# Designs tried in a protein design chat: VHH binders against p49116. Part 225

Target 1, 238 residues: p49116
Amino acid sequence: EGPLLSDTHVTFKLTMPSPMPEYLNVHYICESASRLLFLSMHWARSIPAFQALGQDCNTSLVRACWNELFTLGLAQCAQVMSLSTILAAIVNHLQNSIQEDKLSGDRIKQVMEHIWKLQEFCNSMAKLDIDGYEYAYLKAIVLFSPDHPGLTSTSQIEKFQEKAQMELQDYVQKTYSEDTYRLARILVRLPALRLMSSNITEELFFTGLIGNVSIDSIIPYILKMETAEYNGQITGAS
Below, E stands for the ipSAE of ESMFold2; O stands for the ipSAE of OpenDDE; V2 stands for 0.75 times the mean of E and O plus 0.25 times the DockQ between their complexes.

## First folded at step 13 (VHH)

Design m30 (framework vhh_7qbe_3)
Fold by ESMFold2-Fast, scan of step 13:
Structure m30 (fold): chain B 238 residues (1-238), chain A 119 residues (1-119)
Amino acid sequence: as target 1 above (238 residues)
Amino acid sequence: QLQLVESGGGLVQAGGSLRLSCTASGNDYAMGWFRQGPGKEREFVASISRSGSYTYYADSVKGRFTISRDNAKNTLYLQMNSLKSEDTAVYYCAADTYGRYKSPNYDYWGKGTRVTVSS
């Protein structure tokens, strides 16, 4: 009955903190990442199918997939974020930490491998020139994943995922009719999202959070925010 | 708000060449060229994806026109070769903020640059 996503769900505009500092710091990176995270959660909450699953299921889904949604958001917003500059600054900081013996070599290796995976993912999406409609459906496929442990209503979640897949197929076939294998090239990128560690994402992008609270712990509170509170977080308005 | 400014139009003889430019206030867009000839409807000419990996051309210009972009300069180009009198038109730069190089509905447009091809 009706499409899973409307045109309002395709619009995904990140407002960056301004101005960009002369030297990138943890607070600027954390503020930028927090805005993207809030935008991503606000996007998910606005979907009628998502709302229909109920608060407990909504919380469980977002807890399971926030890192995948965040990574898709990083790829989609890479230009406006100057993501390559942020990642270069993080790499330089890690190299300095090796020289100062502040961090174990094993930990640095894990973090560098994560950054490489993130760069490869964002580069692959950029080369495919994924459009805003395609991003919206990829996020919906990720959001409505029925295979996470502890989920209830798994049959309904699976129906919404299948609906997202069918609507993406219809969109790609109509819009890029002469590119027969485009859908397959897009879909084979998704499994890589599950190989990236949410703990390392938190360390790289959210170290500046007050009290070092986990993303997992704040998700229920973010999902219950009023629209004005969401807007305040994503625009930096008082 | 995204601004698009076309340049490079002018008078050229049939068989000649001309390069149009479009300067944008950003580069995170799929972009295209459209034209409108005297007494005709606006028609699609060529388009290019955000990175430049994909291009798409109207049949009437295939082999004669080349679309390209320089993202470092936020500039879109249309290289027009083997010009015909039928290519006489006002040429418009357009952008799709969703990144669709095969856009059904471009959401930003320039004001156009005039190209006149004499016999």
Scores: ipSAE 0.685, ipTM 0.867, lowest interface PAE 1.2, mean pLDDT 89

Design m31 (framework vhh_7qbe_3)
Fold by ESMFold2-Fast, scan of step 13:
Structure m31 (fold): chain B 238 residues (1-238), chain A 119 residues (1-119)
Amino acid sequence: as target 1 above (238 residues)
Amino acid sequence: QLQLVESGGGLVQAGGSLRLSCTASGNDYAMGWFRQGPGKEREFVASISRSGSYTYYADSVKGRFTISRDNAKNTLYLQMNSLKSEDTAVYYCAADHYGRYKSPNYDYWGKGTRVTVSS
């Protein structure tokens, strides 16, 4: 049947809002994060196997895994986003909130733990020199997760996940032939993605969204966007 | 856009050595050296991962050439030893965002630096 992913699925080009403000604000962070989220969903839509599962299953899968896809995207695009600068600004804001007694200590602790885990994940991916092909397959592995509650077509989803794992293994063995344990080092990083709260990700990166809109509520609409609408979003046009 | 500037080319006698350098405006790239000899297609020479942990060489240069990088200086190097007349070519620095190590389709290319090996 051919490969699950082609070279077109390796391309993952994030275009940042320009210019970056002198002082980071919630609108800049939210726009940057929204572009990455839209890019991630558009990437998923482009996979023929994903479309073959049908709209209802597609929506359920992305609702379940968007935070994992988004976090992989943060790691892959960390330098383009200046993620370390964004996270430092967030930490500084939290430290000021502690001094002014504006937030509970428990909440601050939860958010700081999330930032620490995110930094550890991104640093581990950078140290491993994860390439674009590996990122594409890791995204496919998390996308085609058959173990989320409420999913239909779980046997087909599992087959696509296994195909992603097999193609990643073939790629790594061919490209990094001298590093026998590279695949294992990469795959053991994935469970950490599920320990990161989607609610905290929304608070850190999407507080600038208009109204009380949750990521879960907009996913069906993003997945139905036409290419022209998507291109407008990633370029910041119109 | 990423800019790549090669230097270090020149004339060298067979059996000699040269070190090529490539200065880049950024370091978030896998990088490589390609060459194009007289009347030939552009061919892969060597590549290196973002961190420098993984290196790749064409069979024709393996054991003679060494690729390395200094990310603090945004500079890529190619140390060429035991040069042969067949190594005569324009050498191009290239950068790839996705790590397509041996692909001729790298994202960014320098203008090239000429290496002539006389016998």
Scores: ipSAE 0.459, ipTM 0.777, lowest interface PAE 2.5, mean pLDDT 87

Design m32 (framework vhh_7qbe_3)
Fold by ESMFold2-Fast, scan of step 13:
Structure m32 (fold): chain B 238 residues (1-238), chain A 119 residues (1-119)
Amino acid sequence: as target 1 above (238 residues)
Amino acid sequence: QLQLVESGGGLVQAGGSLRLSCTASGNDYAMGWFRQGPGKEREFVASISRSGSYTYYADSVKGRFTISRDNAKNTLYLQMNSLKSEDTAVYYCAADLYGRYKSPNYDYWGKGTRVTVSS
């Protein structure tokens, strides 16, 4: 009945660990990425429609789409993260690993291709100058994807996705009325998110997680965190 | 949190040119210029997207004014050509927190710089 997203769901503010080190290290990259991941999950959990689906469905949805949400977050927060600098540092490390024969050339090729796809995605979003409202609706469309294997309540999820699509369309047509093809240009960017490997994202951004655990395994715990704990993660407060 | 400071205003003869600048404490914003003339409401002049790829102009200034930005310098510009007496106003720099270059509501505002066009 009411809108899927309120103005509070458009606000998406990442606070970076400070100060930024002179030379980027794994710790800084991992903490920055973790803050973005926690912010993304807190964002999802704050949506009443998401809460209404129930805990089991919420966990399944976020497990299926966290990489897509994270990648949208990287694009949205690219400037505050200095993402281009982070990716350049990762590329330099990978190139040095080839010369030291520490990683197979085939694996390095896969990782380099992933970085290229990520850069292409972020650059395309930047060129379109996707605004905060558009990002919020794109994240909602990704979150409420009814087509992931193993989901229950798929009919309700589909209704929420359609509501997100309708509200995005209304927003874009009202706000950017002269740009007839803007909505189509934005929406065709989304399929690329599903082609990006969550395993490679974990290797690039979440190296050094306790016990070499997967993001998939920690999602239920993050979703159960209290609001203050989420805020502590995204702001660095203790 | 975001600070905006306008400069470059002054007195100019009709038909002349003037360039306004706005220095910002950050660059991850859609930005715009507004003006308020004597006895008039504040009106939109021009806006520009975060990257500078999209610009939007009020009909009254289209073809005469050019908005641009230098993100490396955190500076917004308004090049004003073929100035008219009706362009006399205090010019304000504004920023949209959500990156909307066609914003219904700008969140941050400078204190303005005065432009006087004599006929």
Scores: ipSAE 0.708, ipTM 0.874, lowest interface PAE 0.9, mean pLDDT 88

Design m33 (framework vhh_7qbe_3)
Fold by ESMFold2-Fast, scan of step 13:
Structure m33 (fold): chain B 238 residues (1-238), chain A 119 residues (1-119)
Amino acid sequence: as target 1 above (238 residues)
Amino acid sequence: QLQLVESGGGLVQAGGSLRLSCTASGNDYAMGWFRQGPGKEREFVASISRSGSYTYYADSVKGRFTISRDNAKNTLYLQMNSLKSEDTAVYYCAADVYGRYKSPNYDYWGKGTRVTVSS
């Protein structure tokens, strides 16, 4: 009945591990990425429409779109993360792996192409100066995607996506009334998210996970966490 | 907490120029300039997006004032040219935490810097 998102869903504050090490390592990158992932899932879980779909549907949606949510989060939090510094450290590590013949040239090409796509996406979002309200609605649009294989309740998901699109349109038209084509410029950025490989995202940001655990396997457990446990993960308190 | 500190105000003759600066403790914000003249309500002057790609001006200053920012220095600028006596005011910088360069409400405010334009 009411709006899909409230003002509480617009606030998206990433707390970075402190202090930042003098030399970036896999552990710091993984901890930073994990905090963003947990923040993103906590954000999704706080939406009443998301809760209304039920736990099984919630798990399926997040499994399907976590990489899109994560990538939007990287773009939104690029400054607080010093994302350019993290990506430079990853590139340096990859170049050292080439020198030591640890990875094939074809694999390195795939990973470098992924990094270029990620940089292009983040740069395009930065140039558009996407605000917090616009990010919240873009995340809602990708979260409520009815077109992933294996989903149930697709009609309800589509209804929530259309509501997100309508509310984004209303917001942009009211807030940036003189910028007639802003909404179109924003929406044409979204298809690029589907070109990002979740397996490569895992390799770049989550290689430090204990037990060689996949993101797909932990999603159901993250979604079941109590609010205090979520806060512990996103602030580093244990 | 975000700290905003304005500087560059002073006395200038009509037709002259001044550049105001605002130093912030962070740069991931849309920012704006507001002013309050003698016997007037606080009014919007100009705003700028996080990267500086989008700017927005009040009709009264359009073509005379230029807003800009240097994110490497965490500094916001207002270049004021062709100053008029009507531009006399205390100038405040403000920041919007959501990055809205056309913000309905700003979250953080500086204490202001005084600009006096004499003829």
Scores: ipSAE 0.705, ipTM 0.880, lowest interface PAE 1.1, mean pLDDT 89

Design m34 (framework vhh_7qbe_3)
Fold by ESMFold2-Fast, scan of step 13:
Structure m34 (fold): chain B 238 residues (1-238), chain A 119 residues (1-119)
Amino acid sequence: as target 1 above (238 residues)
Amino acid sequence: QLQLVESGGGLVQAGGSLRLSCTASGNDYAMGWFRQGPGKEREFVASISRSGSYTYYADSVKGRFTISRDNAKNTLYLQMNSLKSEDTAVYYCAADWYGRYKSPNYDYWGKGTRVTVSS
């Protein structure tokens, strides 16, 4: 009955592919995004409460929330990733697709609206100076969401979410004692994560996946990955 | 990876003022000032959030010291007023990616700049 998260769960070290190419391409963007996704899933796996729910529930939770976790990771690691540069390269690619008449105007509008929502979310998090402890708790609140369709153990998931909310409140009140409304400003940012389409995130960041595999299809395999294999994906060492 | 270089230390009379500067090779960090006086452990002085919106001070320096930053110049400042003999220390610039504002375990540390306050 200890805390939901320990100091170990604040650690979130993204190692980017090196060197960064002069011109960003689909493969570099996909490798960078894949490292962040793998880091996010490994982070979730390390939480004892998550482990206690069992493999089937773990898979269902991550399938439901990977886009929200990924987006929080993009916000937290925006400067590490040079996210603004990646988004500029994606926009340039979209402009080239318009010139070559490869995309409908309606699809382009949907993708540009997604990019705008992502930029607004990341900007709001930066403006609030969200710290590493706050990011860890926000990720936990998103992970332990009991309201996704098809979930079992919803009562236990809800208890873990409430525990995450309580620990975040305690942290913010202790650390930012002079800012009475900080917690409210942080929490009202979370609903925006559900407005961003996982299909569009996949199209923007994961187009370089070998065999055109969907993120949904690979999640069970990533969650079962050995620690050594996982570390190889994060660092590119193996 | 991150380089931090302090400047502005020196000898000053009690009641005087000094401004310390720290130039960083990046700005994606919460930053702070710590000090180590003669025969003492390193102690927290002041810290500032990534944007500069939140500042924290040790009780011993509240009302006398002001921390600020200029992210366009990648520079951290500590304005020290009403200096006391007890403020004599080596002052260290530090940066932390996670924003562990009052922790002694920041990710990156400068080499320090000496401040001596004469009575």
Scores: ipSAE 0.673, ipTM 0.856, lowest interface PAE 1.4, mean pLDDT 88

Design m35 (framework vhh_7qbe_3)
Fold by ESMFold2-Fast, scan of step 13:
Structure m35 (fold): chain B 238 residues (1-238), chain A 119 residues (1-119)
Amino acid sequence: as target 1 above (238 residues)
Amino acid sequence: QLQLVESGGGLVQAGGSLRLSCTASGNDYAMGWFRQGPGKEREFVASISRSGSYTYYADSVKGRFTISRDNAKNTLYLQMNSLKSEDTAVYYCAADSYGRYKSPNYDYWGKGTRVTVSS
């Protein structure tokens, strides 16, 4: 078999809403996050192996792993998003909410712990200087996770995950041949993605979503968009 | 669209030092220095990862040249010590948009700055 990913699957270019507002608001954050989510789903849909699993399996996989894909996308696109500025704005809002008694102390603690985990993850990826090829394979490893409840075709999903792992290993060994431990350092970052709550991610980044719909609910619709429809959503008006 | 502008080139005596700078319009890139001497093909000199955690050097410059970056200033540096006449070249700044400091193919290039080492 040919490779799981081609060079076209490595290109991952986020186009931010422009101009950036003087003061960050929930709508700008939501629009930015939605663009990253759409880019991530379009990326997954473009993989032949993903399409080969069939529509029902595809939907189930993305529903199970969208938070992990989104978090990898946040790390990869941290600079173009000015993620540190977005997180600082969110933290400032939470500090004000503590003073105004708008949220319970337990909820604020959970959200702050999520932000700290996210910052630690993004900082670790930045320090490792994960490149675009490595990100593409890490996303593929996450996408083809056979261990989510309710999945069918788990043997085939596992084979695609193993292929992603093997191709990442080949890439790292060829490209960074002198760094014997690079692959291990990269792979031990992945378990942290499972510790981050998708509900808290929704609250932080998707609060401005029209109709207060869950990401889980919209995933099937995004996956069924034609390329032109997808591009229309991420580029904005008409 | 990334723009790269080199500076700091000039005339220097053999055994001397020069510091080259490259000002970029962005910093989310792996970056490197290349050079092309008279009658020679363009050759790799040194590279640095996005955060500066990893560096890579051509054998001909190891121990003499140091690559560094200041991401707050969007500036890449090449400190050149113990210069030899063979180091005479136009020095180019390059960036890789995939973040590969061991890039097989850099996709952004500056126009170069000339370094002449006299004996």
Scores: ipSAE 0.738, ipTM 0.886, lowest interface PAE 0.7, mean pLDDT 88

Design m36 (framework vhh_7qbe_3)
Fold by ESMFold2-Fast, scan of step 13:
Structure m36 (fold): chain B 238 residues (1-238), chain A 119 residues (1-119)
Amino acid sequence: as target 1 above (238 residues)
Amino acid sequence: QLQLVESGGGLVQAGGSLRLSCTASGNDYAMGWFRQGPGKEREFVASISRSGSYTYYADSVKGRFTISRDNAKNTLYLQMNSLKSEDTAVYYCAADNYGRYKSPNYDYWGKGTRVTVSS
């Protein structure tokens, strides 16, 4: 019945905290990341198919895939965020930690590998010049993933994922008709999202947001927020 | 609000060359050139993706025109070679809000720059 996504679901505008500090700090990075996370959650919640799954199922989906959605959002908003500058600042901080505290060398290696994977992913998406419609469908494909453990309604989730895949195919074939291999180039980027650790994403981008709780534990609360509360978090306005 | 300003138009002889520029207030857009000649409808000329990796040309300009961009300068270019009298038109810079270099509907437009090709 009808398309999975409407034109309203393609618009994805991140409002950055202003002004950008002369030297990047944890507070600016955390605030920027939080705005992107809330924008991503608000985007998912606005999809009628997502609401149709019911609260327990849709919450479980987002808890399983928030890192994939967030990473796609980082790629899509990389220029607005000056993401390369943020990642360079994080790398500089980690290199200083190596010199001061040798015992965390193995953990620092894991974090550096994660940053490299993230940079490679964002660079590949930039080279492909993924458009806003393509990003919306890629987010829908990862959102409606039926293969996460513990999910209910997996048959319905799979149908929504197949609908997202079909609509992406129709869009690409119509819009980029002369580029026969574009869809394949786009889709082969998605498996890399599953290789990135949500725990490391939390450490890099959400340091100081919540001391001893995880992002997946707060997702049920975010999804239940009223629209005005989402707008406040996305813009930082009250 | 994205602002687009074209420049570089003028009078040129058939067989000559001309380079048009479009200065934008931002660079996170797929962009294109359109033209409208005397007594004709506005027609597509060329487009380019956000990074510049993909370009698309109207059949009438393939091999003669080259679209390019400098994102550090927020500037789009159209290098026009082997100009013909039929290339006489007002040339418009356009940008797509969704990053589609093959856009069915561009969101932002400049006011145009006039190109006249004499025989």
Scores: ipSAE 0.736, ipTM 0.887, lowest interface PAE 0.8, mean pLDDT 88

Design m37 (framework vhh_7qbe_3; at its last look DockQ between E and O 0.93; V2 from the best seeds 0.81)
Fold by ESMFold2-Fast, scan of step 13:
Structure m37 (fold): chain B 238 residues (1-238), chain A 119 residues (1-119)
Amino acid sequence: as target 1 above (238 residues)
Amino acid sequence: QLQLVESGGGLVQAGGSLRLSCTASGNDYAMGWFRQGPGKEREFVASISRSGSYTYYADSVKGRFTISRDNAKNTLYLQMNSLKSEDTAVYYCAADQHGRYKSPNYDYWGKGTRVTVSS
């Protein structure tokens, strides 16, 4: 019983690596993205409904949706991250790779199309002026997606998604009572998240990961981190 | 930690115009203007979303006041036209940390700038 999300789940504060280098590099981009990923997963694990699903289900859900959560996080934290500057640096690096023949033209085209889709998504969210409460509920709707292949407990997951949808509707109707179409404008943005490749996101933002690790391989470790250990990772404290 | 500083207040004749400014130390906020007249409680005047795409006005100022923002300058504006003696108040700039331009409560407040409308 009680609401799916509390006011504590609305707070989503990203701390960027300091100082920002004069020229963006793979290390800075990767550290910034890693902090956002860690923040996103810590946010998910703090939800009582998520905890109630159990460890195996939690891991499976986050493995299925981390790219969607990450992309929503990029949109929400675009200003703090200077995301437009990061994307410009990535584009510049890719254009240099074409000239140096390091990557095929077809692969670069796929990656550039992904960047365009990401920019379009973030711009649409910015124009809608999605607030912190709306972002929290959109993340919850994405997190509690019952339709990913291989999931168990899909009935319970669906109930939590429906609860997230209901609470978002109640919030928007109460807060923006005169804007009758706001909820529809917000929800129609979500399907675009499913069209973005997690493999391309990993290449763009996580190439600088130390060692030969994938996001899928580190998800169970992040979900099990203690609060102090987590805070050390996202703030850079030892 | 967000700092808000209002400016542009002063004495103006009824029917005149005045533009208020609010300089913020950041721009990732929904923002609004409130006012408190002599012997009155603080009341809402106007608000604006983070990008400026949505605005909201109190009925008493609709058609006379225009809220706008310049995010490159971290500055919020209130253009006040057709001023009435009833508009006399200290005007406060406010910000909502969650980006709600229709906020039930604002988190950050400036110290205010005084507007006096004479007959």
Scores: ipSAE 0.756, ipTM 0.896, lowest interface PAE 0.8, mean pLDDT 89
Fold by OpenDDE, look of step 14:
Structure m37 (fold): chain B 238 residues (1-238), chain A 119 residues (1-119)
Amino acid sequence: as target 1 above (238 residues)
Amino acid sequence: QLQLVESGGGLVQAGGSLRLSCTASGNDYAMGWFRQGPGKEREFVASISRSGSYTYYADSVKGRFTISRDNAKNTLYLQMNSLKSEDTAVYYCAADQHGRYKSPNYDYWGKGTRVTVSS
């Protein structure tokens, strides 16, 4: 029974599509988001504890928390993604839909609030200067969440979450010993993730690529993809 | 691989001031300053988080040195005031790829710039 995460789980490098277009079109945004999603899923798969849960259970976990993982990924990769620019582009694209009267006033409000929440969350994480280790543990905590309906092996999931929390605590205490409340400041950011709608996230970042197909439906396929296929997809899109 | 280049070192009188710069080939790193005096081990001087929100100082330089950064210029700074003979050293810029401004082991190092404080 070793640690839940190792140094190999800390590295989280997103490769953006190249070249960046002069105008951030829907395709570029969706491709960037897809790469992040794949990277997040690949990261989850790399965790032995995740593998130990079996395909059915780990698929269910990812289905339950993909939006949270994706959002943490956005925060972590905000600089390399130029997330603020992407979000601005999304808003601009949304303006076209608004002008065409395709969205209700309530829906517009919901979408705009969601974008604001995303930006605010990422800004807050940047201000906290969350490091790669902390991100890895936070992702593990949200991944191994036992409080989703329909999960099997809930006892094991809970155990893994606790382990993630303990390792994070130990890490923060060791690395940032002079900042007594850093752990608390980090953990209190997690509730914000659950305020975000997976449906809206999916619509904003993925509609251009998957059309009417849901992220939920493609997760099993992503999780079954070989690492080589993933890498090939990244290089092929460049 | 991240490249770090220090500058700004030189000769200064005790009580004087000096500003060091470190130019980085990227800005997505936590960074720090270290120094190595004659016959001494390399020691921590100051560190700064990626956003600059957090800074740390060695007790020996606290209140006299200020670490800062300009991410738009990919540059790290060390403002050194009230310099003492004990501050004489080669000063090194370092960076942590994981964003640990309290890094136990920095990944990248500059070649250093010499600071000499005369009495």
Scores: ipSAE 0.854, ipTM 0.931, lowest interface PAE 0.5, mean pLDDT 92
Fold by ESMFold2, look of step 14:
Structure m37 (fold): chain B 238 residues (1-238), chain A 119 residues (1-119)
Amino acid sequence: as target 1 above (238 residues)
Amino acid sequence: QLQLVESGGGLVQAGGSLRLSCTASGNDYAMGWFRQGPGKEREFVASISRSGSYTYYADSVKGRFTISRDNAKNTLYLQMNSLKSEDTAVYYCAADQHGRYKSPNYDYWGKGTRVTVSS
């Protein structure tokens, strides 16, 4: 039935809010993270295999893996986002907060450990110089993960994941034929994504959302957003 | 859009050395050098990954040319030693937007700098 991904799925261009403020604030961090989340969800929605699973399965898949896709996006876009600067600002804020509330100390420790894991993951991906094609296939492998609890259609999801893995293998062997171990080095980075907490990712990057809205609750709306805007243009309401 | 400006070309005697530079408007790209000799098609010379950790060379220049980059200065270099008449060409700086240091097709190109190797 043709390739899982085409060249249109490889381009992943994140644009940051401009200009970058003198002092990083929660609104800038949240807007930047929201753009990456939107870009990641729109990327997933554009894949024909994803579309073929149907809306309920799509929502369930993305709810299960959004944090892993987001984390891959952070690694891929770390330079354009100035991610190290963002994380340093968050760390400084958290260290100052130790002085304010002694009862939150265990939470601050959890968050700091998560930041360290995130930094380590992003650095390992950068040192491998993972390219845009490799990132696209890695994101597809993560998206079509059949082992998340509560999923339906797991046999079909597994077939799509196997196809993503085969296409990554073919790509790496064709492009980097001199490096026998590149595929293995890339794939061993993926288990670290399961160590990333959705709850802590929300605290780090999405604290500017109004109320206690969780990312998994807004995912169905993000997946539909382009359709509503498209319908508006057809009615001539612009 | 990424801007690439080569410099450092010129006339050099066979056996000599020359260093080419390419100033880029950004550093989040895999980069490479290509060349086009008189009456010939453009050919690959060398490439380097975004971080600089991976390099690749055409067989004809291996051991004589060294590609490097300074990401703080957004600058790509090609150190060319033991130059031969066959190395006479216009040298082009190129960048791959997808970060492939072995790219089948580069997305951005400089205007080139001429290298002439005389006997």
Scores: ipSAE 0.695, ipTM 0.869, lowest interface PAE 1.0, mean pLDDT 86
ESMFold2 (binder alone), look of step 14: mean pLDDT 86; pTM 0.882

